# Designs tried in a protein design chat: miniprotein binders against a7ua95r516to809. Part 18

Target 1, 294 residues: a7ua95r516to809
Amino acid sequence: ASLSLLSISDLVPDLQFIFFWMSNAIEILYFIQQKSPAYMQTIELMDDKAGSKESLLSATISANEEAMTILEEVIMYTFQQCVYYITKTLYVVLPGLLDCNPFGTEPSSEQCRRAAGVCVCAVCVMPEAVRRVVSVFQTTSDLLQQYQVHSEIQSQMFAYLFFFTNVSLFNQLIDKGPARGWFQRSRVLQIQASVKILLDWAKGAGHNHLAQKFFAKFCSTVTILASPPQQLSQMSWKALCAEHPSLKPVQLHRILTQYQLMAELGPLPIWQPSSEDEAYIYRTVDLLESFENH

## First folded at step 3 (miniprotein)

Design R1
Fold by ESMFold2-Fast, scan of step 3:
Structure R1 (fold): chain B 294 residues (1-294), chain A 80 residues (1-80)
Amino acid sequence: as target 1 above (294 residues)
Amino acid sequence: SERTILIEVPEGTDPEEVARRAVEEALKQGATEVVIIVRGSEETARKVAEAIEKALRELGYEVFVYREGDTWLIVVRIPE
């Protein structure tokens, strides 16, 4: 019940401290992993006197396992703390992305260009809601670079942040979308354009593979909702399931039902789940995604 | 007080007719913005989008064109 919401910039000093210790713990762990084989070889080369060599080997193995376990716990705790603060900030700014209009920015006469290609100056302007989300990702990237955090940990951090973003946006769209009109085509196109700006940032930051993997569910949802009625009516339930494997049957059924209602289409028999899927569709617990899944 | 409506271009429709229908529909619904969606092969969609843009500009409307892969979005602003 905080009255004051902290922006990502307000958290930077605390995040700097946590990233500093995380980076140091990672370096120490890698140092031990690198040097342990050489040290063990040194013990193996020692002259054995009344079983002393076996005792020293056993003691060294135990000590190394204990030290590595402690360092792994420190890395995990600092990683979890960074994720906690960053996702807390994301949670506040993400809903705005579903309501912003990237098409509404009017270009000035000097900046306005029309061409057969994509060169329209208005497209280069980012809505404030999208800018806030990008700012969180950019600040995270900057901190990871500043403290020279190993690339594998950087990838794990952005994998989790993209996973969190995807789940948050998907759950909000499915749970609250019908009441807020987010299934209307005008808003779906606005959402699609906003998400494209976010995905373009991820590509520019070197995280295209992670973004494609972890945004699949939300991107599939938006793609279906943006499809023309004629195109969707030509696809069977089985074909739609095959094209959107990231969506569970209950999720796909909810999306298609809302699409039919918002597009003012009557019931379409071809969008009927199989008998095997019918029981699964009625399980509410499978509708929304868990933030704890990886 | 922005109101936006979407119009998808039916295959084989004359671009000038699409432009006129889009404006008429926007005025009927009190919309301040119309998004005209053109899909198809890259070359065909581009030519149709360019023709619609030209027709709308000749009618005196402010028009912006965006491209998303093979989809062209023609955004028309309807004055107060």
Scores: ipSAE 0.000, ipTM 0.211, lowest interface PAE 17.3, mean pLDDT 74

Design R2
Fold by ESMFold2-Fast, scan of step 3:
Structure R2 (fold): chain B 294 residues (1-294), chain A 80 residues (1-80)
Amino acid sequence: as target 1 above (294 residues)
Amino acid sequence: SERYIVIEVPEGTDPEEVARRAVEEALKQGATEVLIAVRGSEETARKVAEAIEKALRELGYEVWVRREGDTWIILVIIPE
């Protein structure tokens, strides 16, 4: 109950320590990688009349390999700890994104005060639920910048966070969507608008490529559900599979079945799976996505 | 029947005419939702979108507005 109530702000002091250690380990690893070749070359050029040059070179190689291994383990551990705490916070706030209404035009008192000096958008206000998710991403970005973490590690972190968000949102929508009414057209359009806010944030933060890659499955899902019935009913199963390659046959079939039900397109199936795909439709193990990134 | 209609309008269109047309097309096609997309410069598109929203709310419809890039999207819910 206590952990489920923690905001990302409550975790910042602990995350700062972990980011500090991660950043320092990365810098030390980089230093060793850059300086080691020059040092070894110095040993090789050494005038070794005592006959200990080969021994010193072997010892230096072994020490460098051991040090780099330890630093890589520290980087991996601190990276995993950051991801663990950030994704725990995301998991708590993500379901709210599927329930909120981003079309609302009435701002809160706080939003009105922010707009008072620079009134950019009086009609389009970010919902609290979306703001909570964006705050997690923004705080992560701020910490990566504060501790000057290399861009490659930043990209890896956001790749995993976007992967996690995509899996979490997709699984929530597929598993709980029917009971929550999330497949109703008005709700799907609201979900699509909320996701667009997250994708726009990612683009502004320089992570557009990662967002496009890792949100593909959930974006395909909401795109299908938001499609007009006249347009969607004209597409064959093969065409839908080609247009949405990120979706497995069982996932596409579940989405289309829910769409047909909510759009009241009649009792008979419109989209006939290919004979090759029919066997995979009954593989319930493939319905929900795994959080394992390999 | 089509449950969803998209109406794209330039920034110079009369907002009240757009509101009237949206309702008429929805009723004609049996649609329950209408999306009105207003494209143009950010400032003028915003003013047109606000005027369309006002006209539709004055007609008694539930209206939601959002911004998508350079386009303002107005969602109108038509009662069944």
Scores: ipSAE 0.000, ipTM 0.220, lowest interface PAE 16.3, mean pLDDT 75

Design R3
Fold by ESMFold2-Fast, scan of step 3:
Structure R3 (fold): chain B 294 residues (1-294), chain A 80 residues (1-80)
Amino acid sequence: as target 1 above (294 residues)
Amino acid sequence: SERTIFIIVPEGTDPEEVARRAVEEALKQGATEVMILVVGSEETARKVAEAIEKALRELGYEVEVLREGDIWAITVRIPE
């Protein structure tokens, strides 16, 4: 029942080597950027008696430019490799977050009884599916700290990881959600609770601003789906667009259409796009079909 | 069997070089899709993203551009 194809812990040795080289390249680049201007200014102030000043300046500029280019290439390559391995692992574990029940389990299973009469699972603060996702982020944070990577690069890495997670979860919810029952109110509330646990972890890790910024699309989607039908029916299309600016008109329209189909409450109002948004939606019909890969 | 690779663009990188490397890396790894992520200020990131999109289209590839906050995602399809 619990087939795991990939674990972040299996990738740690490979990631450690890549983070090591990335960290070293970043430190050398920052050193050159900070110290080279002072040295070059010193050369500029020298008296030139045999053309040595011009030759030395030219040589220093060329050497610094070459070194910085090589270091930028190393940083780019190692950063891309880190993100590739981490996002590959995330992609495998993210669907579990949409299927888990974070409200706990009543102790009546063999698993809980095997815990010697005390159901450890009933005391769990974080469900296993959510823990798998958090483990990937925590391992990334630990590696960035272990290799003393600059805070700017740390922020950039988590921005990319949160962006990837947001797009992956959004695409899975939009394209597979109706068939998986994820648009049903009880399931949406479970998804909302699971996402809150993930966002709370990000806040505790010092990444609250990045999490709020890069999870906006998925959070907007879940918020709409968790809204009571009576509240949604009282909002105009313009008001919904204004409340959820991270969603494109075509995305918002698809969400509302699927919500209307899944709601088992008699006739619901039809949310009509503005003439401008309607024209955009029809022009980008192919975008709705390609959302699985974005 | 579709495979996607991710390429992150640091500020100050040459857009044409990014486009060239993205295609080369995709062909080396047998990827059918490359997602190029540009992060930075809204102004600088937009200019770089547009330049990468132009370079890829000039090479004959299908390209889509998506924006999330200060991140621009340029997705290029590699034909089988």
Scores: ipSAE 0.000, ipTM 0.178, lowest interface PAE 17.7, mean pLDDT 71

Design R4
Fold by ESMFold2-Fast, scan of step 3:
Structure R4 (fold): chain B 294 residues (1-294), chain A 80 residues (1-80)
Amino acid sequence: as target 1 above (294 residues)
Amino acid sequence: SERTIIIEVPEGTDPEEVARRAVEEALKQGATLVAIYVRGSEETARKVAEAIEKALRELGYRVLVRREGDTWVIFVRIPE
């Protein structure tokens, strides 16, 4: 019930309205910026009294400043309103990505055909939970393109959406993962496969650079948790810190502790923090990520 | 480049400290826009949002406040 209320499809009419107004405001702002120099040039070329010319220039500057301020406020508001609605939808669907199994394929009637009396199914369907997340990103991309929103603003939108997704997934994995069994090796491999589907979508959509930048923390976490025991046990604390610079000492220590508990690799502690990091591994206030500091 | 950061305000937070920290984080990250989300009871959230708005304007910033359901959102433009 609550999930259907937060479906991206249910938000499309509202988002279309907001993107429409944002696009219009951007276009009007651009028009004013281009038109203003020509009009100012016209005033400068007048042979009228100095006082009259100065008055006209002052009035024109004031009017342009006022109009541009209003348009910038409209653009800012509509951009943030889009981000707000889209991230609310993402927050609801993202936990499903941590629970789905992309290695298990259920036959779909759309992908099944009869051959020699046997139903043959082509497997091309992503898990429902991953599809929901991808649908949010794809719908956002489609709306930005439909209303011809400038590429720089599109990049800023996806930069924030990827940042939000990374923080949300990381915080949920660290905070709720132990109770949900998400640190179990089979679950980690499922999560890794699901995340790869999102990253592949981002690459196909032209956002590979943004995805690599903003998913770094969650990708580092999943990479460590998916590492073979033989490989991981050979790495020192300093080597792990160097390979995963996005992780804070307390975060790395918590991840390694969960890995050892789930993998049952032997006696504790295998990964000892450096003397410089010893004080920081107990800073629980730094464990979860903030949406204000990526 | 234009960058945006989002800040969610925990209950019981000092509005002046939120305003100061929002500006510091924006400058640290090179952000030109900050969105501050305030949640809580209708009366408490409104008062906190108004206090944050006042603090930011006293610091000389341009501020817009909007209500989104039960949440108050404060948009702050950081110059340059």
Scores: ipSAE 0.000, ipTM 0.092, lowest interface PAE 25.0, mean pLDDT 74

Design R5
Fold by ESMFold2-Fast, scan of step 3:
Structure R5 (fold): chain B 294 residues (1-294), chain A 80 residues (1-80)
Amino acid sequence: as target 1 above (294 residues)
Amino acid sequence: SERTIWIRVPEGTDPEEVARRAVEEALKQGATEVIIVVRGSEETARKVAEAIEKALRELGYEVIVRREGDTWYIAVRIPE
């Protein structure tokens, strides 16, 4: 049996303690930064009896530098702990995003109306697998707001979470996609729709710029796989590389090879790099992405 | 936001007219996907589904066709 039934809700009490410590450390750091200059100026303006004033200034500067270093370490540690637990939860729920069908079952007749001689039913549904991923992001946002964490740190946290999500989804698709049929056109369109829901959530939460930056690789991959054969066949290898700069040449070549293999409509042209471009591909041999930022 | 609309094909509807109306309704509703549902006898439903697919492809849209039992599903992506 699997012991990994970690939902984000199960981690909230522990995350609340870590966010509490992080928020307090940030506030103390800010207080010291704001009050230190005024205190040092007060010392400078005092009478210097027996030359002790310079010693007091030196001691104050050293103490402030040490205190700031300690607080920065506490903030870094608590930030890393938060992202560790949140990304561990994301890792469990992300594979479901590639296997879900966001296009629901046909609506009942009661949910439809006649328009221009046809029966129309409009439905927008969030799949359970997508909801689980969105819940992790939403809970993170709620905790950052509850503990009044500054916007810069909130942005850094979501940058990391989007980076992690992008790498995880890209690696899963590239590594397991061929065996699981994820490169089939119908599956790609389902994946594209699911990812759109995540991107729409990010836009609504004020993180559109971060989402566009950190999801670029996976979005490029899905865009290529969802492209019509006519569009791809008229583009050169160089043009495709230029249009998808987030993809390494070896990654692009793998994606195009899978696209051609899974094509339903006859033979497609083979996108081949030039001999010089092949040398470039061999210089970038890592197919899968690393989870390390630096 | 992503929206999917479902369109049921009434008996005796012209396939080219269904393709045109499906696209128009999708644009009106702001939908990014349309699923056209065709029901009927095996021979008739198949011919209607193939005609709708052909009409949509001739209009330049990407189309995926699925069959389940006596029902054909024609999914068309509407670019924004």
Scores: ipSAE 0.018, ipTM 0.510, lowest interface PAE 5.7, mean pLDDT 78

Design S1
Fold by ESMFold2-Fast, scan of step 3:
Structure S1 (fold): chain B 294 residues (1-294), chain A 80 residues (1-80)
Amino acid sequence: as target 1 above (294 residues)
Amino acid sequence: SAEELRLRALELIIKVAELILEAEEKGAPEEVIELLLEALELAIEALEALRRGDPETARELLEKAEELIKEAERLLRELG
């Protein structure tokens, strides 16, 4: 039973308010940056009456610097608040992406039932769990565009959302995957198809570069797990490390160990880590990714 | 209520920034700038109070900031 209470649609009024203030703060900051030099020139051209010009100049510089600092803090605060609300919603809906079937042959969504008077069965092709994740990203994109938020801030927002999604999915798959059966080939292929829908959305939204950068680790993991045994068993440890540089040796070792168990391959000498990587794996417990690090 | 106070503090900070720009354009006296800077400091302190989980202090600070802003607006209107 998923908590449907944290739908992105439920957060839209709060997000609209926060984006409104973020947009306004950015506009005011831009205005101060453009107008401050002209105002300072006006003061410089004034006759100095008993030191009044120097006092006014100093006070004006102080006021402008303080105002810009505060606006920058407001922009940062509102950005962090938006990220917090959006990622909290993502965290609830993301596990569903690992546990859904994009290859389903029958309508399973309420949307198909509501549209029964007019056939819209094509809408049922996307699993509800994937649609919920896509809806979070689409709503975020729509709000950023609606409030004319600067493109650089928009890029930073999606960079973090993709980073968060990648870490969440990777950690859940690695940590909970064995107990949930997610390493079984049929499940991995379903996960791969679901992730492709998400990545296709990002490409369509103009965020392909960010998606490629920030989803690299999870995509590498799914690619390896989806590889046929006859293909993967021919690749050496060194070849896999070279093809999947986003994976740490300890992470690759865990993935290959799970693959061996799932496929009942037994130990494969070709997948033995190099002496250096084996030493690293032995001394480190850094299997999972941090939400606080790049 | 804590979220409402945060948004109210952000709204006041933006309002103070607008009034500082208006004061600069009108060549307002130092008294007006001092009122606006004091209001700005109170709004920042309100955000810090909210981070510490003290919404009552934040509310009091925001009310004081609003009074200073109203006085600054009155003085700016006089400069017409």
Scores: ipSAE 0.000, ipTM 0.210, lowest interface PAE 14.0, mean pLDDT 76

Design S2
Fold by ESMFold2-Fast, scan of step 3:
Structure S2 (fold): chain B 294 residues (1-294), chain A 80 residues (1-80)
Amino acid sequence: as target 1 above (294 residues)
Amino acid sequence: SAEELRKRAAELIFKVLELIIEAREKGAPEEVIELLIEALELALEALEALERGDPETARELLEKAEELIKEAERLLRELG
């Protein structure tokens, strides 16, 4: 399976292989950790005539530490490979989430087919673009469970996937949104509904706390942009900062400027930055988020 | 060459991982798992020898790892 493939199902054989090796490497590390005390005890029971027992014990500890270090590197490598393939797939499908309409339309004739002289219409359940994103998360969850990967590692995997998704969606909306029309109110409401589907999936999968933590920036952005003009215009800069602490001053300023433009609220600034934040609203280096997870 | 020995070590590591899964699925005795863990330790030690610029020690370690793997394979075949 090529890494350029869009479908998560096309990557499943490659992902199964990597999860298989990651799970086994973790198991081997566990066995080495369990066997080390028994080997040490065997050395302790040896007849030490010339003090060689201390040297052997020291050498065994050193060898075990080196083996564990290399095995930990193998585990990290396989974890990073899984993350790489999954996020590469996410990167391709995520822009579609910003363009889809989850509010639906009447079924088209293209969704209907004839079977044995009877017309059978395809049921529209979820926008295809949202389904593709959810399928990536669901397939990841299924593979982690299939290979019995420890819950701590599962949490680390989804923490990074949610972090990646948040950064990718936020950067695309802020950077490309004006040209794509994504800041128009109708489009923002569609984006908000699509994101809710992802958050509902995360809650159902037991990852609500991770989703709340790592989607905070994008959720704040969409919440502000989806606010009614009458409601948002009554909020001060300080109130918005307090309600959306994940947004940096330059990010909040950009979002509010786009909102003002799209809502046709006139050319004069409505939301005035506090004197404390005024120095930071022009820091363009802080506008887009980094994919580095610290 | 050192590059060929590094490739051999990687191949043995992946083979050991595969055999550990097979051993667990077949409910193999702990002795079989121990042989596979020892083979893995030898393969990892061979990689360290290569990093130190000692390919002769690496070759000897990989040969011993292969012997342990063959014994584990023999025991696994007897299980079914």
Scores: ipSAE 0.000, ipTM 0.178, lowest interface PAE 11.7, mean pLDDT 76

Design S3
Fold by ESMFold2-Fast, scan of step 3:
Structure S3 (fold): chain B 294 residues (1-294), chain A 80 residues (1-80)
Amino acid sequence: as target 1 above (294 residues)
Amino acid sequence: SAEELRKRAEELIRKVEELIREAEEKGAPEEVILLLKLALILARAALLALERGDPETARRLLELAERLIKIAERLLRELG
């Protein structure tokens, strides 16, 4: 007997029903918004012999307003259900991305780098853990396309999924990273390569803008941790804050502290926080990100 | 109860499907047909809510579907 992990494939039948209802509700909402003014004009032009014209107009206005309210509620409900099931699946598969090795069985930090970049593409492989995450995104994209869900709703869906992924990965790295050895240079380069696979998928799927926006915090974190010691030590606190505006002062300070420990740089007064930022560095409540939409 | 809401939803789905056919046969305006199709979607969504263990949402969706049906029926009578 083996214990198998839950897969996105197990949720496809449930997601198909939810996407079906969402698509239908969106289509009807769009039609009512586009056609309602013409229909009201048609009623206005009718003969009012029985005094029914005013009653029909009033009833039509009330019906349209009520229908739009109901459609918005159905769209919201079905969107929430899709997000719930997809993010529940992501939550299970995302931690594996931080522990996998896309460079093969015996990498070294130097062998995994290029002069012009952080990844040697010819050596990179897609680990099963990364493939599972990509599979969740691809299945979501396929279902949205199969049911012809409006492009704006598709964008909102991936905006939230990328937001969720960013928060989950950032929180896991900051909270558990020291104990797991994830701040070691070789591990950081592996994490960076794995994240690049996700970003490349998003670009191929037409979501590059959303990926750039919603992965900013985690990408900044990995970029800092992957930076050469000689380059990073030449940057002031002010310069680092300017280059990484997505990071809160307490988050940036934690990242730099971990980098300093792993790189054995010793004390660097150059990374001294501003007086205002220093006041908030020890506020532990601000360290981790919230999963709620801010 | 969830079982009573499920039966209510299934009965409402049947009623709406019949009303849609009647409205189409009468040449009703697209808006009336859309209101009925909306009611059908809401009744089906109520079944999904029950499957997800949310009877409160299911009850609300069924109430809204019933209101849409009444509005559509009124419009059909007035168009006569």
Scores: ipSAE 0.016, ipTM 0.463, lowest interface PAE 5.7, mean pLDDT 77

Design S4
Fold by ESMFold2-Fast, scan of step 3:
Structure S4 (fold): chain B 294 residues (1-294), chain A 80 residues (1-80)
Amino acid sequence: as target 1 above (294 residues)
Amino acid sequence: SAEELRKRAEELIRKVEELIREAEEKGAPEEVIYLLKIALLLARMALEALERGDPETARELLEIAEFLIKAAELLLRELG
């Protein structure tokens, strides 16, 4: 089944079906855990007219235990399927965040910085690309609420979606950013404003803690790249590491190297890595994030 | 055996759907309806296992579904 559908709206009927299965499996699992002692007692209280009571009790216990295992497998499978389809949709729409302009056609650096720092709604119009990403998160939230999925499972789903979004955006910016011009200051300020719209959505949806935790790496990256040369040049390597603990030495080194390359206002000071980090700034295997890290 | 298991699964699905409808019309306890919904889920999973070429898993799922139907019947007697 190849899906040519790129919109979350097109996946809603399929997602509704999967959420229905997941919600039912969770409720049934919970029911069995709470009620199994009561119906085992019902069997025990039966008249043993045919000598079948012990056989029925044994079979019911075995079936109940196996059902619990199968329901746990179904919950895991349906959760993974939901995450798969939602993240597949996110993967398609996320690059648009790196190319969109929430400030209009050509905002000044001052206008971009003020919009990102002070007011998103008044000076920013939500670009279609940002609206597509927000729609994926909002549709997910709506489906979880519609099918009354327990809050713990909701939190686990958004933790994974935010983790995926962070890794996807970070990897795309680091790997493809130089060729795409995404490290240019005007583009970084646009990216910062777009990300703030996503973070504001997450806060409004009650997921602020998860967003802060799982977007830390990408937010640190954008914050450094959006820093004025005057501010960034005054910070030592150790100060930058302390301010941005989510970044690995090789990642921070790559970000600072791109910043120096893009800056056209004379030579920036060379950030000298600490002696403890010197060996780690060239570890290419640590540059890009894995989608399997939790 | 795969053809036999497919027919068995389809028959169980029809039976459980009918039992759920009957239980809802009678106002049976929510616990009974949930057990029947488990049985329906397992029977549908058995069909999926057969489509994937796994008749052993399908057989096991159908056996569990059958015993859960008996458990629901016992609860219905006690509670209703």
Scores: ipSAE 0.013, ipTM 0.296, lowest interface PAE 8.2, mean pLDDT 76

Design S5
Fold by ESMFold2-Fast, scan of step 3:
Structure S5 (fold): chain B 294 residues (1-294), chain A 80 residues (1-80)
Amino acid sequence: as target 1 above (294 residues)
Amino acid sequence: SAEELRKLAELLIRAVEILIRLAEEKGAPEEVIELLKEALELAREALEALERGDPETAAELLLKAIELILEAERLLRELG
């Protein structure tokens, strides 16, 4: 499929349809949750006419329970559909973020405009690859605002999108990074700058806390890779684990091992785990396997 | 109160009317549009039941309308 077919803009009509369903389901659920107690109290205060009060109360309880269950199912399904289409688009555009250079290239004249005799434009000051990712988040935000989706659901959606972005970027960096040269210091600094643009967007959009929480793993990884070898070699394994609690010990060890093996770091190992550190890594793996078997 | 059920019925009627328009605009399968139209009719009948002073029947009709809306969504996903 061409990139144009995978653009967030191509999904807008379908997303509008799904967001409309979600918004109305949320509003109906909210009405039932907010008004049901008052309605129940009204029935309880009514005169009992040949058992009609008891029948009406029972019917109302049953109807409200079923309606809430159905509406929650609709909200969950439409939420999952939105997330599916948005993350499918993100999956296509995210790798470009790891390959772009935010530190300089003459921006496209087609994307620029002049203001007060100076060529100034927000789009031109960020790489196209970063702009594509930001565009997905901005379009999502615009649709949530357009359909007046409750702030709690909006927060849940961005939490999931940030989680997906973090996992996708982390996995690509760890799995493909060494072969692609992404562990080279110059490339890591470019990646760090690109991620900063995403985090700044999230802050501006009111999602700073979510971004800090859900990007922690990828940010820690990039911070380690951007660190001078001398600085890392002066830290103990325990200190490194404490500095990066979002990384599992096995993930941290993998990162450090790849960092150490890069040509730019020289001929000798910069950091070598002790036998105790190795035992700690294996204990962490065993614990995860035990948890998954439950 | 009966007034709260009426508000729910009015919201559902408005929501389904717009969903039908969007479904038609997007070229959704006729089966999906038919389920939405049936849900709309049930919601309107619920409003009539409330006008007759029968909130029990209105609640049942609204639940059936919501069930049909969910069925329309599932069918749309399955048909592609």
Scores: ipSAE 0.005, ipTM 0.269, lowest interface PAE 11.5, mean pLDDT 72

